# Ledger of designs, part 20: VHH binders against Endo-1,4-beta-xylanase 2 (XYN2)

Target 1, 142 residues: Endo-1,4-beta-xylanase 2 (XYN2), of Arabidopsis thaliana (Mouse-ear cress) (o80596r5to146)
Amino acid sequence: NIVMNGDFFAGIEPWYPNGCEAFVVSSDPFSSEVMSADSSSGGYVVVTNRKETWQGLEQDITTRVASGMNYTVSTCVGVSGPFNESAEVLSTVRLEHEDSPTEYLCIGKTYASRDKWVDLEGTFSISNMPDRVVLYLEGPAP
Below, E stands for the ipSAE of ESMFold2; O stands for the ipSAE of OpenDDE; V2 stands for 0.75 times the mean of E and O plus 0.25 times the DockQ between their complexes.

## First folded at step 13 (VHH; framework vhh_lunsekimig_d3)

Design b4d (from x5 with S56K W99S D102K; at its last look DockQ between E and O 0.25; V2 from the best seeds 0.00; counts 0 for: pae E 15.0 > 2)
Fold by OpenDDE, look of step 13:
Structure b4d (fold): chain B 142 residues (1-142), chain A 118 residues (1-118)
Amino acid sequence: as target 1 above (142 residues)
Amino acid sequence: EVQLVESGGGVVQPGGSLRLSCAASGFTFSDYWLYWYRQAAGIERELIASIYYRGKTKYVDSVKGRFTISRDNSENTMYLQMNSLRAEDTGLYYCAKDSRYKSPMDVWGQGTLVTVSS
């Protein structure tokens, strides 16, 4: 509920790429090899041209979170590229303050093999509401 | 390449003053929080001062009123003016850059040594 457009049915918004490129795909190329992912009705987003691990898809969730509440964020992630080993994928919440240093909450971690979808789930809570709260995923080194 | 280079360390007597510099390159200097850390012998590294791009500053209690952190965005340089130095201020001083997107810091300098002794 705090994350909007999780199935990307209506495009990429309100998600946006940070320091990279992203586009929505309606078909699932991993469907024949996926064990746990639900690709029945929704699409997925491909993130490309990343230069840093923290670059990727983001969503501002500031107006949908409150202090003192517990939230769970579930995502399905996959990685592709010229690597044989599994790649680490993180789910992170960034707390931005105008008058204090930015905080980062790693809320979940998983390892994804090439051309396979895996689940990534994490939980978080905010003690003091910041000026901006952003959810994003960190991927492998480009 | 992103890098930070500290300078200005040295030996000074108690009550003396010293000014440290941190030269930054490889990133948009004005977009980031910057920090000064220090590490005394046998003690874990500690944050002592921070500065926002708009000039907002924060200090730990042990250096308040004695140390002043500042930055010159036109020169990509951060400073630490240290006055009324004490023996307990002895240590290796590091400047650090906020990662902006990943906790906590992604870039550190090599450090500059400050020794306060009579």
Scores: ipSAE 0.018, ipTM 0.344, lowest interface PAE 5.6, mean pLDDT 87
Fold by ESMFold2, look of step 13:
Structure b4d (fold): chain B 142 residues (1-142), chain A 118 residues (1-118)
Amino acid sequence: as target 1 above (142 residues)
Amino acid sequence: EVQLVESGGGVVQPGGSLRLSCAASGFTFSDYWLYWYRQAAGIERELIASIYYRGKTKYVDSVKGRFTISRDNSENTMYLQMNSLRAEDTGLYYCAKDSRYKSPMDVWGQGTLVTVSS
């Protein structure tokens, strides 16, 4: 599992928001039983003030990857929304290059809702090592 | 709203100099790669210089040593210093922002015209 702190047990680090806001929330006894029970006794991160689907938490993994190797990603996700509505959550790797457009790899997809946490898992590899590799989570339309 | 505005173009004699500016707004300037392109009459735009978000630069061979790209993150402005200009440098110069979403570059300025003539 290439991601660090993928269950957010240790707060937000090394994750950081891109074009949005994020904060850590302790378990809330007034939350739905599913959210409270599924998140264990730690905390979770809430992402707000998104304007685009691709804005969310990201993590720079450049120093932890190499070309020609296979990697797995695993994290737990949930979303806010109308009762029983679920939303698509993606895990994407962007490959930033000198003098060329950024490449994007979609490595995982799941559907999440406010009443339970779900696993978001995927696998990827890099054929040509770029200047910067960033793993990020994409969520529903704002 | 994302905006890029080029300025500083004009008419110069061969061997002259110009400094182009690209004023940016509507995005976090320091987080993006930025580019200069040029377009000669009747052909597609071509990349001539780039600057990485941490300041590393690259140039095509035809402008290397004559053109210098730079950025000022505090003023949200990118520059292209053009020295020893030649007739083949004539064209419309565009700045561009690298896309962070799953599409090709989608944001361009309107261009600034550089004419190298006597």
Scores: ipSAE 0.000, ipTM 0.144, lowest interface PAE 15.0, mean pLDDT 70
ESMFold2 (binder alone), look of step 13: mean pLDDT 79; pTM 0.789

Design b4p (from x2 with D98E W99P; at its last look DockQ between E and O 0.09; V2 from the best seeds 0.00; counts 0 for: pae E 15.7 > 2, placed apart)
Fold by ESMFold2, look of step 13:
Structure b4p (fold): chain B 142 residues (1-142), chain A 118 residues (1-118)
Amino acid sequence: as target 1 above (142 residues)
Amino acid sequence: EVQLVESGGGVVQPGGSLRLSCAASGFTFDNYWLYWYRQAAGIERELIASIYYRGKTNYVDSVKGRFTISRDNSENTMYLQMNSLRAEDTGLYYCAKEPRYKSPMDVWGQGTLVTVSS
């Protein structure tokens, strides 16, 4: 798993929001009753003010990948908002080139519901190393 | 705490040159897009140049070919080389970084004044 800080134990870094707002929630001293099997021991990040499906958290993984190698990404996602029974969440890698168009790889997909966390897993490889490799999460339409 | 400190402004004649600097601290300089903005009297602040963390640059038409944005990640400093200055380039020049975590809007420096005058 090449994702750094995927459970947000150390806050949000190296993750950062793209076109939206984000804040970290650690263990909450004021909690409501929930019926859940196993709870996360770390914190989580809430993403708000999204206007497009691609807006969310991203992480620069350029220094952690190389061409010709296979990688697995695993992270835990959930959704909130009005009237979401099941919402599509994507894991996407974008390959930024300074002198050619950005390439996008959809590497994983899952369906998340309002009341529980699900694993989002994906795999990818890179044929030619770009200038920047960014892993990001895409949520449902705002 | 994020800080951006502009310097290098001054008074020059038309056709002259200046190099502005933006010293940065309180964030991971290497990971951010950086910007230069300009504000003339009676005009809203306008973006004039941007630089990607790995060096790609963009400019508005009014400065293209005359201004060059650059960065030195080892010194945490961004630069704006201004050549062939004109009277309409007079204004307060600001550097900024892309918004990120806990920064809901633009983060600006204090500005450095550039005056192009005979």
Scores: ipSAE 0.000, ipTM 0.119, lowest interface PAE 15.7, mean pLDDT 67
Fold by OpenDDE, look of step 13:
Structure b4p (fold): chain B 142 residues (1-142), chain A 118 residues (1-118)
Amino acid sequence: as target 1 above (142 residues)
Amino acid sequence: EVQLVESGGGVVQPGGSLRLSCAASGFTFDNYWLYWYRQAAGIERELIASIYYRGKTNYVDSVKGRFTISRDNSENTMYLQMNSLRAEDTGLYYCAKEPRYKSPMDVWGQGTLVTVSS
């Protein structure tokens, strides 16, 4: 598994918020009718005070990935707030290089309705290992 | 809000020194390439220095040996130490970060003015 602490029982680490605030909650804030969410087996993280779509929760996965391998990342996401339509949520992998510009891979996309959990799954492969590989989620415009 | 704010500019004599600061907010500072640009009057903006999160630095030839770019991730602040200043170093100095996915351009500060004159 390339993603650590998916249930957040031990806190937020090694996840960290980029340009925003985040905190762990142990109970499901939404209805239990959504199959993709199991509040009895873990917690979730609330991301707040976002000002940009790309601000959100990140995790460094550099030491857990290798070149030439195919990876699938599965997450369950929800969006709350004053919006009428579904909100777009993306999974992105950032590839950081010491000698070249940073690359961004959009690996998955989903649309979340208000106050409902939805699945977000993406796949990616790295040809040449960069210096750092970071997984993060992009949310709707604040 | 994502923003960069430059400070430390001023008037200095040739051969003097200045230290510029760039305070960042709204993003994790150690996740980006950071840059210093400058723009002289009537001249296009030019990149003069860059720094990676791991500490790698790059300089244009005109400032090599005189300018030093550095960053403090704990304070979300980038610096530009400018020594042996010359008249041709006069200009508005900007700090910037590389764009994110779906961001069309770098994020820029408003700049700090550096004037080198006798």
Scores: ipSAE 0.169, ipTM 0.593, lowest interface PAE 2.7, mean pLDDT 88
ESMFold2 (binder alone), look of step 13: mean pLDDT 78; pTM 0.772

Design b4r (from x2 with N58K W99R; at its last look DockQ between E and O 0.05; V2 from the best seeds 0.00; counts 0 for: pae E 15.3 > 2, unsure alone 63.1 < 65, placed apart)
Fold by OpenDDE, look of step 13:
Structure b4r (fold): chain B 142 residues (1-142), chain A 118 residues (1-118)
Amino acid sequence: as target 1 above (142 residues)
Amino acid sequence: EVQLVESGGGVVQPGGSLRLSCAASGFTFDNYWLYWYRQAAGIERELIASIYYRGKTKYVDSVKGRFTISRDNSENTMYLQMNSLRAEDTGLYYCAKDRRYKSPMDVWGQGTLVTVSS
């Protein structure tokens, strides 16, 4: 797998919050009400105090990806807050270069209703390897 | 707590060698690009070496061919091998980590002093 610690049993690492706060929860608050997600395997991470849509949980996957390979990333996401409509959540791969502008690949998109888990899956391939490859999720406007 | 701790500094004669170490803790070491800086007396701190992923390194001209930056992810330690030392290499040497997305550096060590004198 190119994504590490997907169940968060050992804490948040190597995931990290970018421009926000995050903490691990061991039990699923929606376990009795969610139809599309399995909460029996591990905990989840709550991301809070976001200032921008692009701020959220990230993971550096640079050393686990190679040029020309096809990868699929699957996540389960939920959104909470004072909204009545569904919120858009994106899965993005950021390609950072030491000497050139950063590139962004939107690899997946889903719409989450309040207090429900939904699946977010995306695929990507990198033709020219950058200096850093970061997977992160984009959420709704704070 | 995130911290970097430099060691290995000391007094050496011109033409000598020294190996600096930077011990890291409190963060996922292999997720960050790492850097060596130095600051001579009365001079602003300067970047001298960088290490990225897949063995990619970068050096300023003044240390190219003499200094080698490396990292051991299994030990959470970064190194700076300094050969053919010169008087102008004298200074306080700092290790640093980046912010994962963009500069500037967000964590610095306390520094280790390198003195090159005859």
Scores: ipSAE 0.152, ipTM 0.570, lowest interface PAE 2.7, mean pLDDT 88
Fold by ESMFold2, look of step 13:
Structure b4r (fold): chain B 142 residues (1-142), chain A 118 residues (1-118)
Amino acid sequence: as target 1 above (142 residues)
Amino acid sequence: EVQLVESGGGVVQPGGSLRLSCAASGFTFDNYWLYWYRQAAGIERELIASIYYRGKTKYVDSVKGRFTISRDNSENTMYLQMNSLRAEDTGLYYCAKDRRYKSPMDVWGQGTLVTVSS
């Protein structure tokens, strides 16, 4: 799993918002349940004020990838909305070049519903190393 | 070498229609955002339409309902269907692709001229 903090257990870092807003929701600090032991140190991140499907959290992974290797991405995602609706959530890697076109790799897709966390998984490889590699999450149309 | 070539402009009367084309070379459209800009005399280029690589579109208010942006990735071509043309639509029309992170747009073609007159 090349993604750091893919379940957002440690807050938002190293993720950051792209064209949207994000905030951290902490776990209940007074929970004594065994299942909540990890939740006392972390929480989840809410993304709001999106105006385009591609706006969401992203993570610069340039220093952690190399050409010719296969990578696995795993993140834990959820969406808000009416109970009986589901929404498409995508993982995409963009390969940025200073002097040539940006390339995009769609590496994973899942469907998430309100109050249901799902894993968004995918794999990718890079043939030629670009100047910057950014993994980002895309949500449903705003 | 990345190039974008606009075509399909011409002289039309008010209420008429034109379909502009944008052909790409040196890259493929597949996963790129694409845009149309126009430039009227004495005015800087203005963005009028965009299309997301998965097909979602946006338009400025002045062209909504009259212009339609579309793409055909298999022909490496983007289009702008322009209906109900008005005199204020006169100008040079340019296509563009998404830019590198924070980089300005650096690649412009000659544009294709649209003139709306009686």
Scores: ipSAE 0.000, ipTM 0.105, lowest interface PAE 15.3, mean pLDDT 70
ESMFold2 (binder alone), look of step 13: mean pLDDT 77; pTM 0.765

Design b4s (from x2 with W99S; at its last fold request DockQ between E and O 0.41; V2 from the best seeds 0.00; counts 0 for: pae E 14.2 > 2)
Fold by ESMFold2, fold request of step 14:
Structure b4s (fold): chain B 142 residues (1-142), chain A 118 residues (1-118)
Amino acid sequence: as target 1 above (142 residues)
Amino acid sequence: EVQLVESGGGVVQPGGSLRLSCAASGFTFDNYWLYWYRQAAGIERELIASIYYRGKTNYVDSVKGRFTISRDNSENTMYLQMNSLRAEDTGLYYCAKDSRYKSPMDVWGQGTLVTVSS
C-alpha cells in the first residue's frame, strides 16, 4: 500500500483537501454505536463543500514511487448524503511534469454506502518519473 | 463561484506587444497547473502555454521566444506577455485551470480578444 494513513486512523495528515473542506472527527464511544462494534475505531475525516466530483482529499506520494514499478493503493472510504445507497468513489493519480501537461490516471473504483466503510483499491505504474505524483479521491456528485 | 477573468486584449500592430492577465477568484492558485489557450475563428482552441506552481513553463513551438507565461500567487493572477505579435496570433485568448479529465478543462475564463492588424 503506497499511501500513508489510507484509513484515516491517524487523522488527516499527510492528506489535505483539494477544492473542498475537511475536518477530523475523533472517536467518542458515547455518541455512536458504530464505535462499539469491531476493533480499531480511532477517527475519520469528513469531506464537505465539494462542488465537483473530483474535489476531495489528496496526498503527495512523489517520494514514495519510482518509474517501472507496480504499486497498489488502498484507502478506506464511506459516503453520506441524500443519495447514498451506493455511490461511486474513485482513486486517481495525477502526474505533474514541469515541461508538459498534467496526466491523469484513474486507478481504482468502488461503490460505497452510508455508514459502512469499504476498501478502495487500485493499481498503477509510472512509465516516466514525473516531477510530482499526487493521489486523490473523487466522490459522488455533490 | 470559481471564476477566471481575462483582461488586456486589444488591437495591436504587427510586431507589437500585449500583456494579458487572468485573475482568479473562488479558489487558490497554489498547486494548480494554469494554462493559456487561443482560438481563431473556425479553429479549435489550442493550448499555447502552461505554468506549474513551482514556476516551470511550457510553450508550443509557434510562440516560444515571443510569449512568456508567469504567475503571481499573492495576487492570484496569471499573466501572458506577448511580444513580436503576428497576424496569425489574432484570436480569443482564454485562461484555464487544471482538469481531472482529458477534456474539457473544468474552469475557463470568458476570453479576451487580441487582434493583430494594421
Scores: ipSAE 0.000, ipTM 0.139, lowest interface PAE 14.2, mean pLDDT 69
Fold by OpenDDE, fold request of step 14:
Formats: C-alpha cells, sequence, structure tokens
Structure b4s (fold): chain B 142 residues (1-142), chain A 118 residues (1-118)
C-alpha cells in the first residue's frame, strides 16, 4: 500500500493539510462544512476551513512509487455541508518536476452524499519519476 | 483562502536597488514553483523569474545578472532582489504560484509598484 496511516490511530502524519485545517477524530458524527477521510478503521480526519476545492488532505508518496508501475489508491471519503445533492470528490496526484511543468493527474472520482462515507478508488502510473509525488483529495466547492 | 501579497515597491533612481517580498498563505508553500511577473504600462504581463522548491531558478534575459529570486519556506515568503534598476524595469510586480485550475498561474496579488526614474 502506497498510502500510509489510513486508520489515523497514531495521528495525522504523514498526511498534512494544504491550505486548510485538519484534525483526527475517533468518533462520529460528521460536522458541518467539513470533509472527512478514511473512517474504515474507526478513525478519520476532518478537513475544514477550505476555500478552494483542491485544498485538503495531502500525502507525499514519492518514496513509495516507481516509474512504469501501475498503482491503485483507495480512500474512504465523506462530505458534510449545506449542499443537498451529492458532491464530487476527486483523488489527484501532483507531480513536481525540476525541469518541467508540474503535472496534475486526476486518478479517481466519486460522488458523496452528505454525511455518508463512500469509497474513492483511483489508478495511475508515472512514466518519469518526478522530484515529488503528492496524493491529495479534492472536495466540493466550500 | 489563498493569498499572495507583494510588497517592497517604490521609487528609485536608475542604478538603484529594491527588494520585493511576497507573503504567501492558503497553500503548502514548498510544494509549488513560484513566479515573479511584471507589467509595464501598455504592455502585457510578463514572466521574469521563477524558483523551484529545491532552489532552481530561471530568469528572462532582460533581468539576468541584475535580479535574484529566492524563497524562505519557513516564512512562506518569496523575494526578488533587484539591482542595477533601469527605467524599463518600471511596472507592477506580481507574485504567482502554479496551479492545475488556473492558467497560467493560480493567484495574483494586488502587485507592488516599482518606478525607476531620474
Amino acid sequence: as target 1 above (142 residues)
Amino acid sequence: EVQLVESGGGVVQPGGSLRLSCAASGFTFDNYWLYWYRQAAGIERELIASIYYRGKTNYVDSVKGRFTISRDNSENTMYLQMNSLRAEDTGLYYCAKDSRYKSPMDVWGQGTLVTVSS
């Protein structure tokens, strides 16, 4: 598994928030105006104070991926907010290069109803290893 | 929210120096290329310098040897040291970051005005 700490029993690391706030929760329920991730093992992270869809939880997976390999990433996601319809949630891999433009790969997509957990699965491969590979989730517009 | 706030502009004589700053917030600072743009009156905005999180830098020919772009990841701040300023360097200077959602760059601040005149 290229994704670490899916159960969040030991805290948030190596996940980190990008442009928002995040904290571990060991008990339900969902809170308003938040995006939660990976409650399959009993703990989940609440992401809040997002202003952009791409702001959310990220993880550097650089050391766990190699060129030419096919990877599948599975996460459990949930959304909470004032919306009445299902919200789109994306999994994206950002590839940082020293000598070329940054690449953004949308590797998976799902739709989450309010206050319900859903699985988000994505697949990707890297042809040329970048300096940094970052997995992050994109949620609905805040 | 994502913010890039430029500062340090002013009026200087030809041959003078200025140091611009860009204070960033709302994103993981060290995950992105950062850029300085400038826009002179009546001219399209132009990229003048870029810096990678590992320190690689690029410059347009017109500023090479005179301008130095740098970043302090611990302070979420990018800098542009401008030496040997010329009249043609006059313009609004903008800070920007890379993004998948906005081409070519994600966020622009209000800019900081640099005026080089005798």
Scores: ipSAE 0.466, ipTM 0.755, lowest interface PAE 1.3, mean pLDDT 89
ESMFold2, look of step 13: ipSAE 0.000; ipTM 0.097
ESMFold2 (binder alone), look of step 13: mean pLDDT 78; pTM 0.778
OpenDDE, look of step 13: ipSAE 0.336; ipTM 0.686
ESMFold2, fold request of step 14: ipSAE 0.000, 0.000; ipTM 0.194, 0.102
ESMFold2 (binder alone), fold request of step 14: mean pLDDT 78, 79, 79; pTM 0.777, 0.779, 0.784
OpenDDE, fold request of step 14: ipSAE 0.072, 0.417; ipTM 0.526, 0.738

Design b4t (from x2 with N58K W99T R100Y; at its last look DockQ between E and O 0.01; V2 from the best seeds 0.00; counts 0 for: pae E 14.1 > 2, unsure alone 64.5 < 65, grease 24.5 > 24.2, placed apart)
Fold by ESMFold2, look of step 13:
Structure b4t (fold): chain B 142 residues (1-142), chain A 118 residues (1-118)
Amino acid sequence: as target 1 above (142 residues)
Amino acid sequence: EVQLVESGGGVVQPGGSLRLSCAASGFTFDNYWLYWYRQAAGIERELIASIYYRGKTKYVDSVKGRFTISRDNSENTMYLQMNSLRAEDTGLYYCAKDTYYKSPMDVWGQGTLVTVSS
């Protein structure tokens, strides 16, 4: 799994928001002992203020990848909202080159709902090492 | 502690208008989906309107075009403007906030009663 801190136990780093806002939320219930079964769960990150589908959390993985190798991306995603709609969430890698257009690899897709966290998995490889490799998550339409 | 307090309910004639308020405290208001639900006698509470932190809204078909949800983040208050009220709009109206990954809604107000009397 090439993703660092995919469960957000150590906060948000190395993830950071792109064109949106993000914050860490505790998974603990209220101080009451009632409904405390989930109190040992790690935190998660909420992404808000998105204007486009591609705006979400991203992670620069340039120093952790090499050409000619296969990589697996695995993380957990969910969506919020009042309606229990299935929403498409994508995992994408962009390859930034000094003197050529940025390439985009859509490496994973899943459908998420408010009910449960779902796994988002994908694989990729790089034939020619670019100047920068960024893994990012794309959410449903804002 | 998280609290939601509804107000603004009352008795109106069919075709009339009311504005409901939901005063919130104990959480970062700006960052949450907020909802209005209603409950008519003998029916489960139903979601009727929702608002995202910067104003994107959704409505069920039965209220679309007649009700408007809004929020004032500086006052930690959500509103429901209800126009062209009908007898079937009678019920107890609740506000709620989303918990993001846990369902159902964690926090509800006591509700405010709306009666549309012909």
Scores: ipSAE 0.000, ipTM 0.145, lowest interface PAE 14.1, mean pLDDT 69
Fold by OpenDDE, look of step 13:
Structure b4t (fold): chain B 142 residues (1-142), chain A 118 residues (1-118)
Amino acid sequence: as target 1 above (142 residues)
Amino acid sequence: EVQLVESGGGVVQPGGSLRLSCAASGFTFDNYWLYWYRQAAGIERELIASIYYRGKTKYVDSVKGRFTISRDNSENTMYLQMNSLRAEDTGLYYCAKDTYYKSPMDVWGQGTLVTVSS
């Protein structure tokens, strides 16, 4: 598994918020809200105070990926806020290079309705290993 | 909101020195390339220096040996030490950050004015 601490039982690390705030909410296995996301085995993270779509939760996955391999990333996401329509949520991999411009790979896309959990799945492959590989989620416009 | 606030500009004589600062917020500072741009009057904005999170730096030929770009990740601040300033270094200096893949242009602040004159 290239993604660490997917259940957030041990806190937020190694995830970190980029340009925003985040906090872990422990899951209640008896809560009806948790049952809808098939995430009864762990908690979830709330991301707040976002000012840009690309601001959100990130994780450095550099040491867990290799060139030429195919990876699938699965996430359950939800969106809250004053919007009437579904909100777009993206899964993106950022490839940072010492000698070349940073690359961005959109690996998955979903649309989330208010107060509902939805699955977000994406796949990616890296041809040339960069100095840093970061997975992050993009949310709707604040 | 991403914010980049430049400071340290001013008037200096040829051969003098200035140190510019860029205070950054709204993003994970140590995850990005950062840049200094400048724009002289009537001239297009030009990239003059870059710094990576690992400390690698790049300079255009016109400032090599005179300018030094650096960063303090603990303070979310980038610097540009400018020595041996010349009249042609006069201009508005901008601190900049890469945008995400959906944006074609860098993000930068309002700039700080550097005037080199006798």
Scores: ipSAE 0.380, ipTM 0.712, lowest interface PAE 1.5, mean pLDDT 89
ESMFold2 (binder alone), look of step 13: mean pLDDT 78; pTM 0.776

Design b4y (from x2 with N31R W99Y; at its last fold request DockQ between E and O 0.06; V2 from the best seeds 0.00; counts 0 for: pae E 15.6 > 2, unsure alone 64.7 < 65, grease 25.3 > 24.2, placed apart)
Fold by OpenDDE, fold request of step 14:
Structure b4y (fold): chain B 142 residues (1-142), chain A 118 residues (1-118)
Amino acid sequence: as target 1 above (142 residues)
Amino acid sequence: EVQLVESGGGVVQPGGSLRLSCAASGFTFDRYWLYWYRQAAGIERELIASIYYRGKTNYVDSVKGRFTISRDNSENTMYLQMNSLRAEDTGLYYCAKDYRYKSPMDVWGQGTLVTVSS
């Protein structure tokens, strides 16, 4: 799998928070705004203090992808907050290039009900290998 | 929230120098392209300089040899050294970061005013 540490038993790495706060939880109940977990239902990461939809947990997957290959990314996501309707959650791959503008690929989309886990699956391929390939999830507007 | 706060603008005579700063927060700074834009009165905002996290820089022809863009990842700050300023350099200067879309769709601050006048 191109995504590492889906169960978070060894901590948050190689995931990192971008512009927000994040911490690992070993239990299952929802207690914060945005949570990310693997389908194995181990630990999960709570993401808090988001101010932008794209702020959240990221993972650099540059060394695990190659040009011309097709990839599927599966994550389990949950959203908590004062909303009554379903919240949109996106999986996005950011491609950083030294010789061209940064690209943002929305590879998957799901809708999460409050305080419920939902699967998010995305697919993508890279034609020209960039300097960095970063996977991150976009949540609802804070 | 992403914050980009420009500073260092002011009034200078032709041939003078200014150093602009852009204090950034709300994202991992040692990534992305960062940009300087400017907007003169009655003219559309234009990209004038860019810097990659690895240090590559680009300039529009009108500022080449006079302006230098740099970034300090340890301070989350980007700079624009402006030398040999001309009247046509007058305008609001904005620092910007890549947003959800391709450049030039960026987020930027409130800008800092540079006035070059004799």
Scores: ipSAE 0.532, ipTM 0.798, lowest interface PAE 1.1, mean pLDDT 89
Fold by ESMFold2, look of step 13:
Structure b4y (fold): chain B 142 residues (1-142), chain A 118 residues (1-118)
Amino acid sequence: as target 1 above (142 residues)
Amino acid sequence: EVQLVESGGGVVQPGGSLRLSCAASGFTFDRYWLYWYRQAAGIERELIASIYYRGKTNYVDSVKGRFTISRDNSENTMYLQMNSLRAEDTGLYYCAKDYRYKSPMDVWGQGTLVTVSS
């Protein structure tokens, strides 16, 4: 898995929001009172104020990828809201070039519903190394 | 929220100059390609210039040598300097972050109108 900080143990960095708002939620508030080797801690990020399907968290992975190699991306996603409807969540890599338009690779897709976390897994390779490689998550229509 | 606000349009004579500004917020400005588009009456929006965060610029042939795109990352602002303006440059000018034509709901501002008229 080439994703850094995928469980958000160190907060949100190096992830950052693109056109939306994000905040970290602790998954175990009692770990602050007692620390032990077997204490589980971690968090997740809630993304809000999305206006487009492509707005969400992203991470610059340029220094961790090379052309001609196969990569697997794995993360866990969920959807909140009043509806029980299935919602499409995509994993996308954009390849930014200095002298041409950005290319977009849809590398993974899953369907999420309220109150359930699902795996979002995808694979990709890069034939020609671009100037910047950014991994991001796309949610359902807002 | 992502916000792109165009300004600096107006009425100018042929051969004149105008500088457009694009004030940006709601994203990490210094990590993205930025673009200028224009839309003349009855024509689809067309990409006319782009600038990479590392400074590389690109232009369509019709504006090369007359228009200059630039960015000021400390002010989160992109500019389009338009010189030697012609009647065919008349139109509504938009700025954009990332060219993402696969999405039907691309983020657009209201634009700034440039009219080249004597």
Scores: ipSAE 0.000, ipTM 0.154, lowest interface PAE 15.3, mean pLDDT 68
ESMFold2 (binder alone), look of step 13: mean pLDDT 79; pTM 0.784
OpenDDE, look of step 13: ipSAE 0.462; ipTM 0.757
ESMFold2, fold request of step 14: ipSAE 0.000, 0.000, 0.000; ipTM 0.110, 0.122, 0.117
ESMFold2 (binder alone), fold request of step 14: mean pLDDT 78, 78, 78; pTM 0.785, 0.782, 0.778
OpenDDE, fold request of step 14: ipSAE 0.503, 0.407; ipTM 0.781, 0.729

